# Ledger of designs, part 316: VHH binders against q9y6x5

Target 1, 379 residues: q9y6x5
Amino acid sequence: LPPKLLLVSFDGFRADYLKNYEFPHLQNFIKEGVLVEHVKNVFITKTFPNHYSIVTGLYEESHGIVANSMYDAVTKKHFSDSNDKDPFWWNEAVPIWVTNQLQENRSSAAAMWPGTDVPIHDTISSYFMNYNSSVSFEERLNNITMWLNNSNPPVTFATLYWEEPDASGHKYGPEDKENMSRVLKKIDDLIGDLVQRLKMLGLWENLNVIITSDHGMTQCSQDRLINLDSCIDHSYYTLIDLSPVAAILPKINRTEVYNKLKNCSPHMNVYLKEDIPNRFYYQHNDRIQPIILVADEGWTIVLNESSQKLGDHGYDNSLPSMHPFLAAHGPAFHKGYKHSTINIVDIYPMMCHILGLKPHPNNGTFGHTKCLLVDQWCI

## First folded at step 14 (VHH)

Design uf10 (framework vhh_8dlx_2)
Fold by ESMFold2-Fast, scan of step 14:
Structure uf10 (fold): chain B 379 residues (1-379), chain A 121 residues (1-121)
Amino acid sequence: as target 1 above (379 residues)
Amino acid sequence: EVQLVESGGGVVQPGRSLRLSCAASGFTFDRYAMHWVRQAPGKGLEWIGNIYHTDSTYYNPSLKSLVTISRDDSTNTLYLQMNSLRAEDTAIYYCARHYWGEARTSFFDYWGKGTLVTVSS
């Protein structure tokens, strides 16, 4: 006491990798903890949106990080990896580390989780690392464990982010068993290192650890390309995001742009913003562009060029290939329990419960995760 | 087919200004954000800044007061204006094309071979 939680993300860890590859360290973690086999993420199934949904419990239209590439027509601001530190983009929600610091006079620590190097509502994670892909997993882990043991006020919420297996999933595709086996074995070894480090430092028995991911990965091909320039002349619109969900800002009449795009490809759905399916919860935010194109699974939208990627994500969130998993271990969690599915927005209220925080209004349902927790009655 | 060719590098005295150019070909230039990146001898890559196809510019905060990025879509050319050059600015300077929609895997899909800037007295 107080309860402590470490949230770990391996970017792009598709749920069914657990069934198709060997994970001895992760399997030992699960044996004495819990496993959720599928986590249904939010649409669009991309890195920044889903990482922010995990820590806010909100759909993308509600938390405002609606894509990896965004544009605000009023302010003329752009969002991408290179310019993601403007609080403007992150201020439509309150992530759990901010709540943790403001409600209980506790500290938060972060190693590279999206948003943690940004002051959100004038509050930045108490300890953090500015994003740098060159920093090793070991260095991130060393900092997190140092902060968990040596902070005042105590660090009660910590996050750790790692870019694999997403980078390799894009490069090789999830069906490349030889390369993916090597990559996933390395990730399992990192999980082993994590557990061993926590045991060595005396943290293991009293720390709650969640290992999860933001999305999965699907196989792409040079045989499955949609050339947007065959549908419409580029002078008629400003492109805000490309693939597999294209965000189109018309330079002429919106209906005329829509009509040129509509039915251009049998492997792409074209939506006016107000016609986006309600099940996506992807409509009520000014950062969602007037026309959205959604490619079918495994199809890539291109601009008169080939695509080098053999794997991708961003597709319909009903697709199992887009789903990550969640594994957890610690005093809050049952041992040896397996659960079929939860929604990614359900993670936030569960984490708030574990930490004793009052959750901000959110789209998650605590009842969906109660069977994972020792202090809850599962019926 | 896609090519980016940097030019304008050379030896320059401390305190002087220098303008680098990047000539783009093989794609529709006015549809992409463009970046400048540098690598000093024995060090990693350092992002300098970018300019979007809507003309909005963003800079590395540590370099913002010292550089200006601009573009001329009529000539498919990207520019980097550097002022008050220091020995620390000695590096190979690369221009790079923005990569659409990816986070945390790659920021650029094509870049040039670079142009060397040497700041010495």
Scores: ipSAE 0.735, ipTM 0.882, lowest interface PAE 1.1, mean pLDDT 93

Design uf11 (framework vhh_8dlx_2)
Fold by ESMFold2-Fast, scan of step 14:
Structure uf11 (fold): chain B 379 residues (1-379), chain A 121 residues (1-121)
Amino acid sequence: as target 1 above (379 residues)
Amino acid sequence: EVQLVESGGGVVQPGRSLRLSCAASGFTFNRYAMHWVRQAPGKGLEWIGNIYHTDSTYYNPSLKSLVTISRDDSTNTLYLQMNSLRAEDTAIYYCARHYWGEARTSFFDYWGKGTLVTVSS
């Protein structure tokens, strides 16, 4: 029957955790599959932007989810994880589950991947769970595997999202070896449960499974704070996003706001929108505010208060600490192959190839993932 | 020191209206979205709605016609107006500060201790 793909995300799984901790279940998965050691994510290195880049193959300026916190001044609409269900925010791109349902008579299933509980271009996943952080990994896995086995038309694309190790990375920081060891061991056990469930249901040999993440994590400190209120009076601007990338909407002359911010901290770069470095691909979208502040790795922008975060992400995507990994297993993938680096936007055209879908125009390069695939030449 | 203090709860009869307040201190109130959340006995947390620092409001669709959220940035106070109270509205009501930019780990970074609303005859 048609090829099937399960895409799994463990939020905030920093690539070098694989070298610093033991993952017996994940290593068994990789032994008979492929590993990409680093995935270079898109800027900004945040949850919603990167999850949407994985499933669209687009930079944030192109798919429109440019931050976890956004504002549209014309409509006065706000976006956050509490207010993420308005199709307005998601309609600038076509995610793979929509393409999967529209190009062939196939179904898609989703357990809480960002965007999957929103109708996008009037299309929602055939089977989905509304986001609820209290729902266990086990319940998400049970629903996904039930839908993969018991659907007509068949579910050919399924997604599964889990909040860890991101939640613990923020709470403890990635340098807390004791707490992070415990958290990462639990994730490895969940990977073991996933593989066991797929084997028990007879899915393992014929299902393509990708395990990846949206970003990494870096250590923060009360000694590394940038107090924005020391730079500029709050009456001069509307704050749209804070840290480590601040999005500033001026209430006065843009140049005056820029000049007040420009030299405030040696640990923060201040950009007028048109001066944002081209390498970020973070300029050509109305949701990107007129002034963007980018903190140096491990620095937190605050509003005259301390920060409770011991770990954070959102920093420059050239930083290895911001990179996730990708592991995959299944009939489409080579066995025992290790690859150094791909771009996160490359995942989408690879997934389209596996599913036999025509990709929408995208920023990925199929050639970057060819060596992972059995039906491709890797010279 | 960030503090959120809810007030205005108590025992009210069915069909009555009630206004809850949340007094905020220790941060620049007018730079944060603020939320109301409730928890009925034996139930999980239920999001009521929020109000952004731009005054845009969002509500739980099941509660939109029954509640109004407002704020007064000059007094650092958040309000929840509830109308046509029913026994099902019996809950502890929490004020919460919106968490900037962090998705899927927590929607709020600070909570009040809550104020109990009991709808009973």
Scores: ipSAE 0.703, ipTM 0.869, lowest interface PAE 1.3, mean pLDDT 93

Design uf12 (framework vhh_8dlx_2)
Fold by ESMFold2-Fast, scan of step 14:
Structure uf12 (fold): chain B 379 residues (1-379), chain A 121 residues (1-121)
Amino acid sequence: as target 1 above (379 residues)
Amino acid sequence: EVQLVESGGGVVQPGRSLRLSCAASGFTFHRYAMHWVRQAPGKGLEWIGNIYHTDSTYYNPSLKSLVTISRDDSTNTLYLQMNSLRAEDTAIYYCARHYWGEARTSFFDYWGKGTLVTVSS
């Protein structure tokens, strides 16, 4: 029986939620599995970039999904979640479901993981659902479990994506204990439903399940706004992305635009592309604009208007508030093991090992995840 | 105050054309991508297309041959040209402002109240 893996993402699940709220179903999952307390994600700490890093093991500059909003000046193509299906944007890397289908005579299944409804290198997930936010978690789970149990060639890699707690994190902010408690309890109940469904279908004992997320969430405020229009006239540049990382395409000399921006706010760092800190691994891609503005944690860049967001992400990836967690259970994983930290790019080579796939060159280090696995010695 | 006001809806015969307008105020219009979305009776929201501040346009593939989106930044106005209208195009049509840099939580931050298009005899 070939090894099987289900990768589950709850968007925007900040690591420290695990210490501040009760998760009885997730705690039962972890008791017989493993927990990584913090996953250090890639910069920028946004949904599409980090979801693609999980399945490619690459920094954003290497896989090409460098933001949720992108522009290519040569082709005049735009990327956003309303127009994310052009393979042009996704073709700079090979995600694990493509490798799974091409290296082995195996199938992949996907319930709405970013990129899975796009043909990448002329390969699309064997079974997939086109993205639709109105589709329930139960329907996504029903399709995934049906495909895991009734496919030829067999589905060995499956993905399941859910939008919460990110939507509520933006709306209420992570410090709203009443609303966040309600949302997180519902997520824990969904985890309980997931485990119960897998047990009822006879999948639980032989399936490896990873539960993770792409980023965390930090509290924002009307008292922490940076008005870009107070810094520079809008006629001098084209805006490609706004907050908390602004992507600026100059219409005049780049140095002149930079000089107008560089001292505008004490709560924003302004970088020429070449000066972006090396630790971000955010320089070597044409989709990264000539000038990048990075707001300090909890600060929002605006265009002469208020912001109603009470929570946001996209900030410096060294911030603990931006970190998700990883929990896993199954025949590949130890039982009752807790690990402090891994890099989000380390998930890909670990998943390749579990599935018996040869990983494409990547930025992850297999050694960082060895302690989680029963067939490895911990070094 | 951000405001979007759709106009141009009404009753139209099958096979005819119709142009909808959206008047924007309270923000710097030319810096935002703008969207058209519709909702037919008893159905969910259907994305029609958008136009970026760079004038690049994107369309729902099922509608691409039937619609054209344009903008006039000098008058802060967004347009939707619809051709060869069918009964199935009966819907409330909404103008929406693009939400910068967010994914999977909301595509839009502001909406108009909509304009009803009824395609009938």
Scores: ipSAE 0.750, ipTM 0.890, lowest interface PAE 1.1, mean pLDDT 93

Design uf13 (framework vhh_8dlx_2)
Fold by ESMFold2-Fast, scan of step 14:
Structure uf13 (fold): chain B 379 residues (1-379), chain A 121 residues (1-121)
Amino acid sequence: as target 1 above (379 residues)
Amino acid sequence: EVQLVESGGGVVQPGRSLRLSCAASGFDFSRYAMHWVRQAPGKGLEWIGNIYHTDSTYYNPSLKSLVTISRDDSTNTLYLQMNSLRAEDTAIYYCARHYWGEARTSFFDYWGKGTLVTVSS
């Protein structure tokens, strides 16, 4: 029986939602599996960077997806959600599905995990769905389970991505208990559907399933805005990313731009690239711009207009509000074990171990996750 | 108040060219990437392409040889030049403002009401 793993992400699932709302289906999943209460994600705490860190085990400066909006000054290429299929952006790392397909004669399957519809090092996921937000969770699940049962070479690594609760977190804010309760109950029902489908197909007892997320969410407000136009005239720089981490490419002397920005607001920190705190691991990549602005939690950087966002993420990765959780079930995992914290980069070497793959050099530490696994000696 | 107003649509014969315009107001147009999107009758939205505030352009690979996107920041106007129009290009054409730093929840934050292009003899 070859080892198989399904990695599921619910985008923007803040860890403390588990303590503030009821999740009967997820609680049943955890009861016979493992729970990591907090996963410390990478900086910046955004969707594409953290999804790529999960599957590469690398900090953003190392894997090259350093933001949801990027610019390369040499090639003049832009990256965003609408034009994310150029391999140029993804080729600085080797994600686990590529390793899975190349080290053993195995297949990978993907329902919309970031990067899986892009050929990376000339290798695309064996089975995949092109990204389309209109495709239901049920259709994504139907394709994944079909591929897990009906593939040659066998699918041993599969991914499933869902946009909620991130979309609603942005729209309503995480403190809107009525709307968030509705959204989170629907997610719990989807987890119930997932488990039921795997049981009906005879996959449940022999499949390793990880449910996790890329980041959390914090409450924003019209009372917490930083107007960048009050700091500096737009003619002095090119804006590459805005909020809550602004990426600034100077059109004049870098020191002059820095001096105009450095004391503009008490609610943001302004860094020259070489002065970005070492703890962020966010410095050694050409896609990181010469000046980075980091807003305080709950503050939004704007361009002389109001913000529609009631929730946001991207903030300092030391903030608990930015942390997701990890739950897992399957033959590789202990039953009824609870762990406090791991780093998001630790997920990759753990998954490589479960699949019997040799990990590429990475920033994760296998020792941090060994207590979750039945075949390891826990200290 | 952010407003985007498309114009230049109408009935066009196959093989002809057409230029659509989008007039932007209520924000600093020169600082945003702008998109063109279309919706054919009974079909979903199809992304045509975008132009960044750095003037870099990106196109749907299926449409790249048939369209050109440009902008005039002095008049706050976005353009879509379409060549060799076919019946399959019949659609409502929308311009949209790029959303900064958002992924997988919203590609655009503001849309126009659209302009209808009908390609028929």
Scores: ipSAE 0.731, ipTM 0.880, lowest interface PAE 1.3, mean pLDDT 93

Design uf14 (framework vhh_8dlx_2)
Fold by ESMFold2-Fast, scan of step 14:
Structure uf14 (fold): chain B 379 residues (1-379), chain A 121 residues (1-121)
Amino acid sequence: as target 1 above (379 residues)
Amino acid sequence: EVQLVESGGGVVQPGRSLRLSCAASGFSFSRYAMHWVRQAPGKGLEWIGNIYHTDSTYYNPSLKSLVTISRDDSTNTLYLQMNSLRAEDTAIYYCARHYWGEARTSFFDYWGKGTLVTVSS
């Protein structure tokens, strides 16, 4: 019987929420499993890039989903959440569900994980749901558990995605303890429902379950705005992405655009593409624009207007506020083990190991996750 | 203050054409992608399409042959041209501003209040 893995993402689940709020159901999950307190995600700390890094083990410059908003100047194609189904954007990497289907002739199942409703290298998840935010967590869970129990070839890799606490993090900000407490309690209850459903169906003891997230959240304010229009006239460039990382495509000489931007705000770093810090691994892809602006934590780049965001993400991936966590339970994992930090790209080779798959070349290091696994030696 | 005001709705016969307009104010219209969305009675929101500030257009595949989206940046106006109208096109039509850099939260950060299109004989 091949090993099975369910990968669950709660979008925008900041790591330190675990220490500042009560999670009785998640705490019970961790008690008999493992917890990684911080996952260092990839830059930029946005939803599509990090979700694709989890399932490919690659930095954004390597897998090609370099932002939630992208533009290819040669083809004149745009990418965004509303038009994300062109395989062109996803084809620079091979996600784990594709590898799972092709190596072992096993099935994959997906409830809303970014990329799973797109044919990538002419392969789409065996079972999937077209993205629809109105579909409840319960319906997503019902489909995933049905496919895990009632599939031939067997579903060995399944994904489940949920939009909270990201939506509420943006609306209320992570410092709003009253509203965030309510939202996070609801998420903990959903985790309880997940565990109960798996137990009821006889899946719990033999299924590996990973609960993680793509990024954190930081508090924003109307007092921390950077007005891009005060730096440079809009006629000099095409805007490809705005905040907190602005992607600038110059219409005039690149050096002139850079010089107008580089000293405009003390709360924004301006980089020519070749000068982007090596630690970001955000340079070697044509979808990364010639000039990138990176706002300081909690600052919002705007176009001569206010911002309604009380929380945001996308900032420097060294910031603890941008980090999610990872919790896991199942036959592959130790019980009651806590680990401090892994890189988000390390999740992919770990998952390949659990499933018995040969990983595609990737930026993860299997050694970083060895101590989580029962079949590995940890010193 | 960001404002989007749709106009041009009304009662139309099946098979006819209609052009909707959206007047935008309070922001740099020429710097944003703009969307059209509709909601038929008793149904959820249906994305029609968008147009980027680079003039690239994207459409819901189910609607692509029936609609054309265009913009006039000099007048801050977004248009939706609809042809061969059917009873199932009866809906409130909304103009919406693109949410830069966000995914899975919302496609839009600002909406108009909508304009009703009723297709009946």
Scores: ipSAE 0.774, ipTM 0.899, lowest interface PAE 1.1, mean pLDDT 94

Design uf15 (framework vhh_8dlx_2)
Fold by ESMFold2-Fast, scan of step 14:
Structure uf15 (fold): chain B 379 residues (1-379), chain A 121 residues (1-121)
Amino acid sequence: as target 1 above (379 residues)
Amino acid sequence: EVQLVESGGGVVQPGRSLRLSCAASGFKFSRYAMHWVRQAPGKGLEWIGNIYHTDSTYYNPSLKSLVTISRDDSTNTLYLQMNSLRAEDTAIYYCARHYWGEARTSFFDYWGKGTLVTVSS
């Protein structure tokens, strides 16, 4: 019957951490599988947008999760991490777990991947956990492996999400070698636990496993602040998102707000929506606000106060510091193959191919991932 | 210097109503969403709800019929109205400022010290 796939995300796992720290368990996984050294994520390089791009193969303007903070002026609805369960926000795309359940006799399982505790197009994974940050990795793993082994109809697609190293990256900054070393070693141990559990349950040899992330992390500083209040009075606009990409909804004439902002800082680009660079694919959605501010790498936009962030993400997706990696193992993948770069939207059509699903129209290119797969010709 | 100071807690009898206040200073209060969160003895944090700077409110579905969140931007004050208090509502109640653009790390960038509510006969 159809093959099985487990998709694992470690939030904020910057690609070059692999070169600067030791990962014995992850290196053993890669030795018998494939490694993509850099995954070029979508703009903005934030958690919810990129997690949804992985499972839809769409740019943010197309799938509708365009930021971690969104506002719809017509309905007065807000979106944020504390209020993310309204299907209104997620219904502009069809994620792979929905397609998996609607094609043939298959089930999906989810341990806290963004969007999996929301009914999307009236469909939710047959097995899922509501998001709760206090639930251990071990409990998430125990549930996923039980569902992979004991489900009817069979679970053929499963997701597993973990919040680190993103939380520590924000708190300590990626240049704090002492604290980041401890966090990354713990993550490597969790990868070892994952592999051991799958082997113990007899799943390892027949299960495709992808380990990836949504974005990287860059070092911030109190010496690199952009005070928005120094350039424009707060009464002229409604703030929808702040840093490092600010989303501005003008209360007065849009051109007047733009003119007040455009010379605010040499370390920030100010765009009218229609002038946002085409390479970002961040324009064609009503949830993208009329004026967007983009800070330079390592710069933080503030409202007349200091910032406690030592690390951040959300910056230009061409920056290597914003890129995660992708590692994979299983019957669909070559062994010992290294690939340089793919786009994060390419993961979706590859996963559809592995599962034998017909993909929805998407922005990924299957050709970019062909060399990873044993059943494909890769010149 | 961002400061959040909760008040209005204390010992209350079951069935009573109570209104908590949070006094904000050191930032432009009217520009931020604000949250209420609580921690019962020996339990984890429980999100109660929030109110955006656009006055839109969101609640934990388990608590929606029992609480109301409001704000007064002219006095930089956030309120939590609680009705029909039960022993299970005994907790330290925290006021917190919304963290712009972050997900899965922390919903809040600043917290108050909390105010204790004890519901007992």
Scores: ipSAE 0.756, ipTM 0.890, lowest interface PAE 1.1, mean pLDDT 93

Design uf16 (framework vhh_8dlx_2)
Fold by ESMFold2-Fast, scan of step 14:
Structure uf16 (fold): chain B 379 residues (1-379), chain A 121 residues (1-121)
Amino acid sequence: as target 1 above (379 residues)
Amino acid sequence: EVQLVESGGGVVQPGRSLRLSCAASGFTFSRFAMHWVRQAPGKGLEWIGNIYHTDSTYYNPSLKSLVTISRDDSTNTLYLQMNSLRAEDTAIYYCARHYWGEARTSFFDYWGKGTLVTVSS
């Protein structure tokens, strides 16, 4: 039978939550599998960019989903969560479900993973759900397990996405132990439900399962605001994205806009596109705007108003607060192995190896994940 | 303090047109995309469309021939023009501010209280 993989994402699951809260179901999963304590995500540390990096193995400048809010000046197209279904935005890369369907006469299944309800290179996931936040975890899980058990050609790659703990992380902030403990306990219970459902359906012993996330969360405050309107008059530029990474499209001379912004706040770095630090790999794409503002951890860029967010992400990807974790279980993985750190782009070539697929050129390094796998040697 | 106030709702006969307004205050209106959403009795929220600060508009494909969204940044006002109204267009209509840089938690950060449109003879 061909190898099978289920990739699960809990949005905004900061790596150190595992150290500070109890996860009995997740710990049972890890006991007979593997844990990567930190996954170094790509910049910017936002939902759509990092979810697409997981399934393409590419930096954002290469796969083209460079932010949750994007603008293309030539076509005058905007991208956001409310209008994300235009293939134009997704076509700069080939995600793993497309490769899975085209190389091996196999099916893919998807419950809400970003991009899976969009035809990419004229290929959409064989089974999918159109994004709808009101659909329960149980309904998403029911559909995924039904498709894994009842498809022809067989579903060999499946994805499952859940919005928490990101929504609560924004609302309460990651340092609100009372509210976060309640939210994280519910997530652990959902992991328990997932494992129980797979066991009940006879899928558990032969299915590879990866549980991961796209980013972490950091505490914000009304005491840490950067008012952009105090730096520059809004008539000088078009705003494409705001916080914590602002994307600025100048309406006047670029150097003049830069000079008005460059010394406005000690808690914000201002970059001309060509001066963005090389380590971010965030420069070589037309969707990256001419001027980028990067707020320091925990600082929020605002437009002459207060912020409702008590937690946020999008910050420098070197920050441990921005890092998720990865846990995995199944026939491809060692049992009881703990690894310190991998790059989020390393997940794609690992998944291709497990599924027997030839990866498209990517920014990941297979050697970084080989220690997790039973058919590989880690020396 | 961010405020959004919808107006222009009421009872209208099938086949007629209606224009809704949303008055915005407490923020730099010209820098935000703005949305219209509706909720029919006993149903969930339905996204109607949005207009960006660049004046680019996007519509729910099922509604695009029936509605037009526009804005006047000089008066901080958002408009929804509705034509050929049908009984199924009966709903509370909400004005909402776009949530920048956020995905999968909410499309909007602020909402109005809504205005009721009833399409009946």
Scores: ipSAE 0.725, ipTM 0.879, lowest interface PAE 1.2, mean pLDDT 93

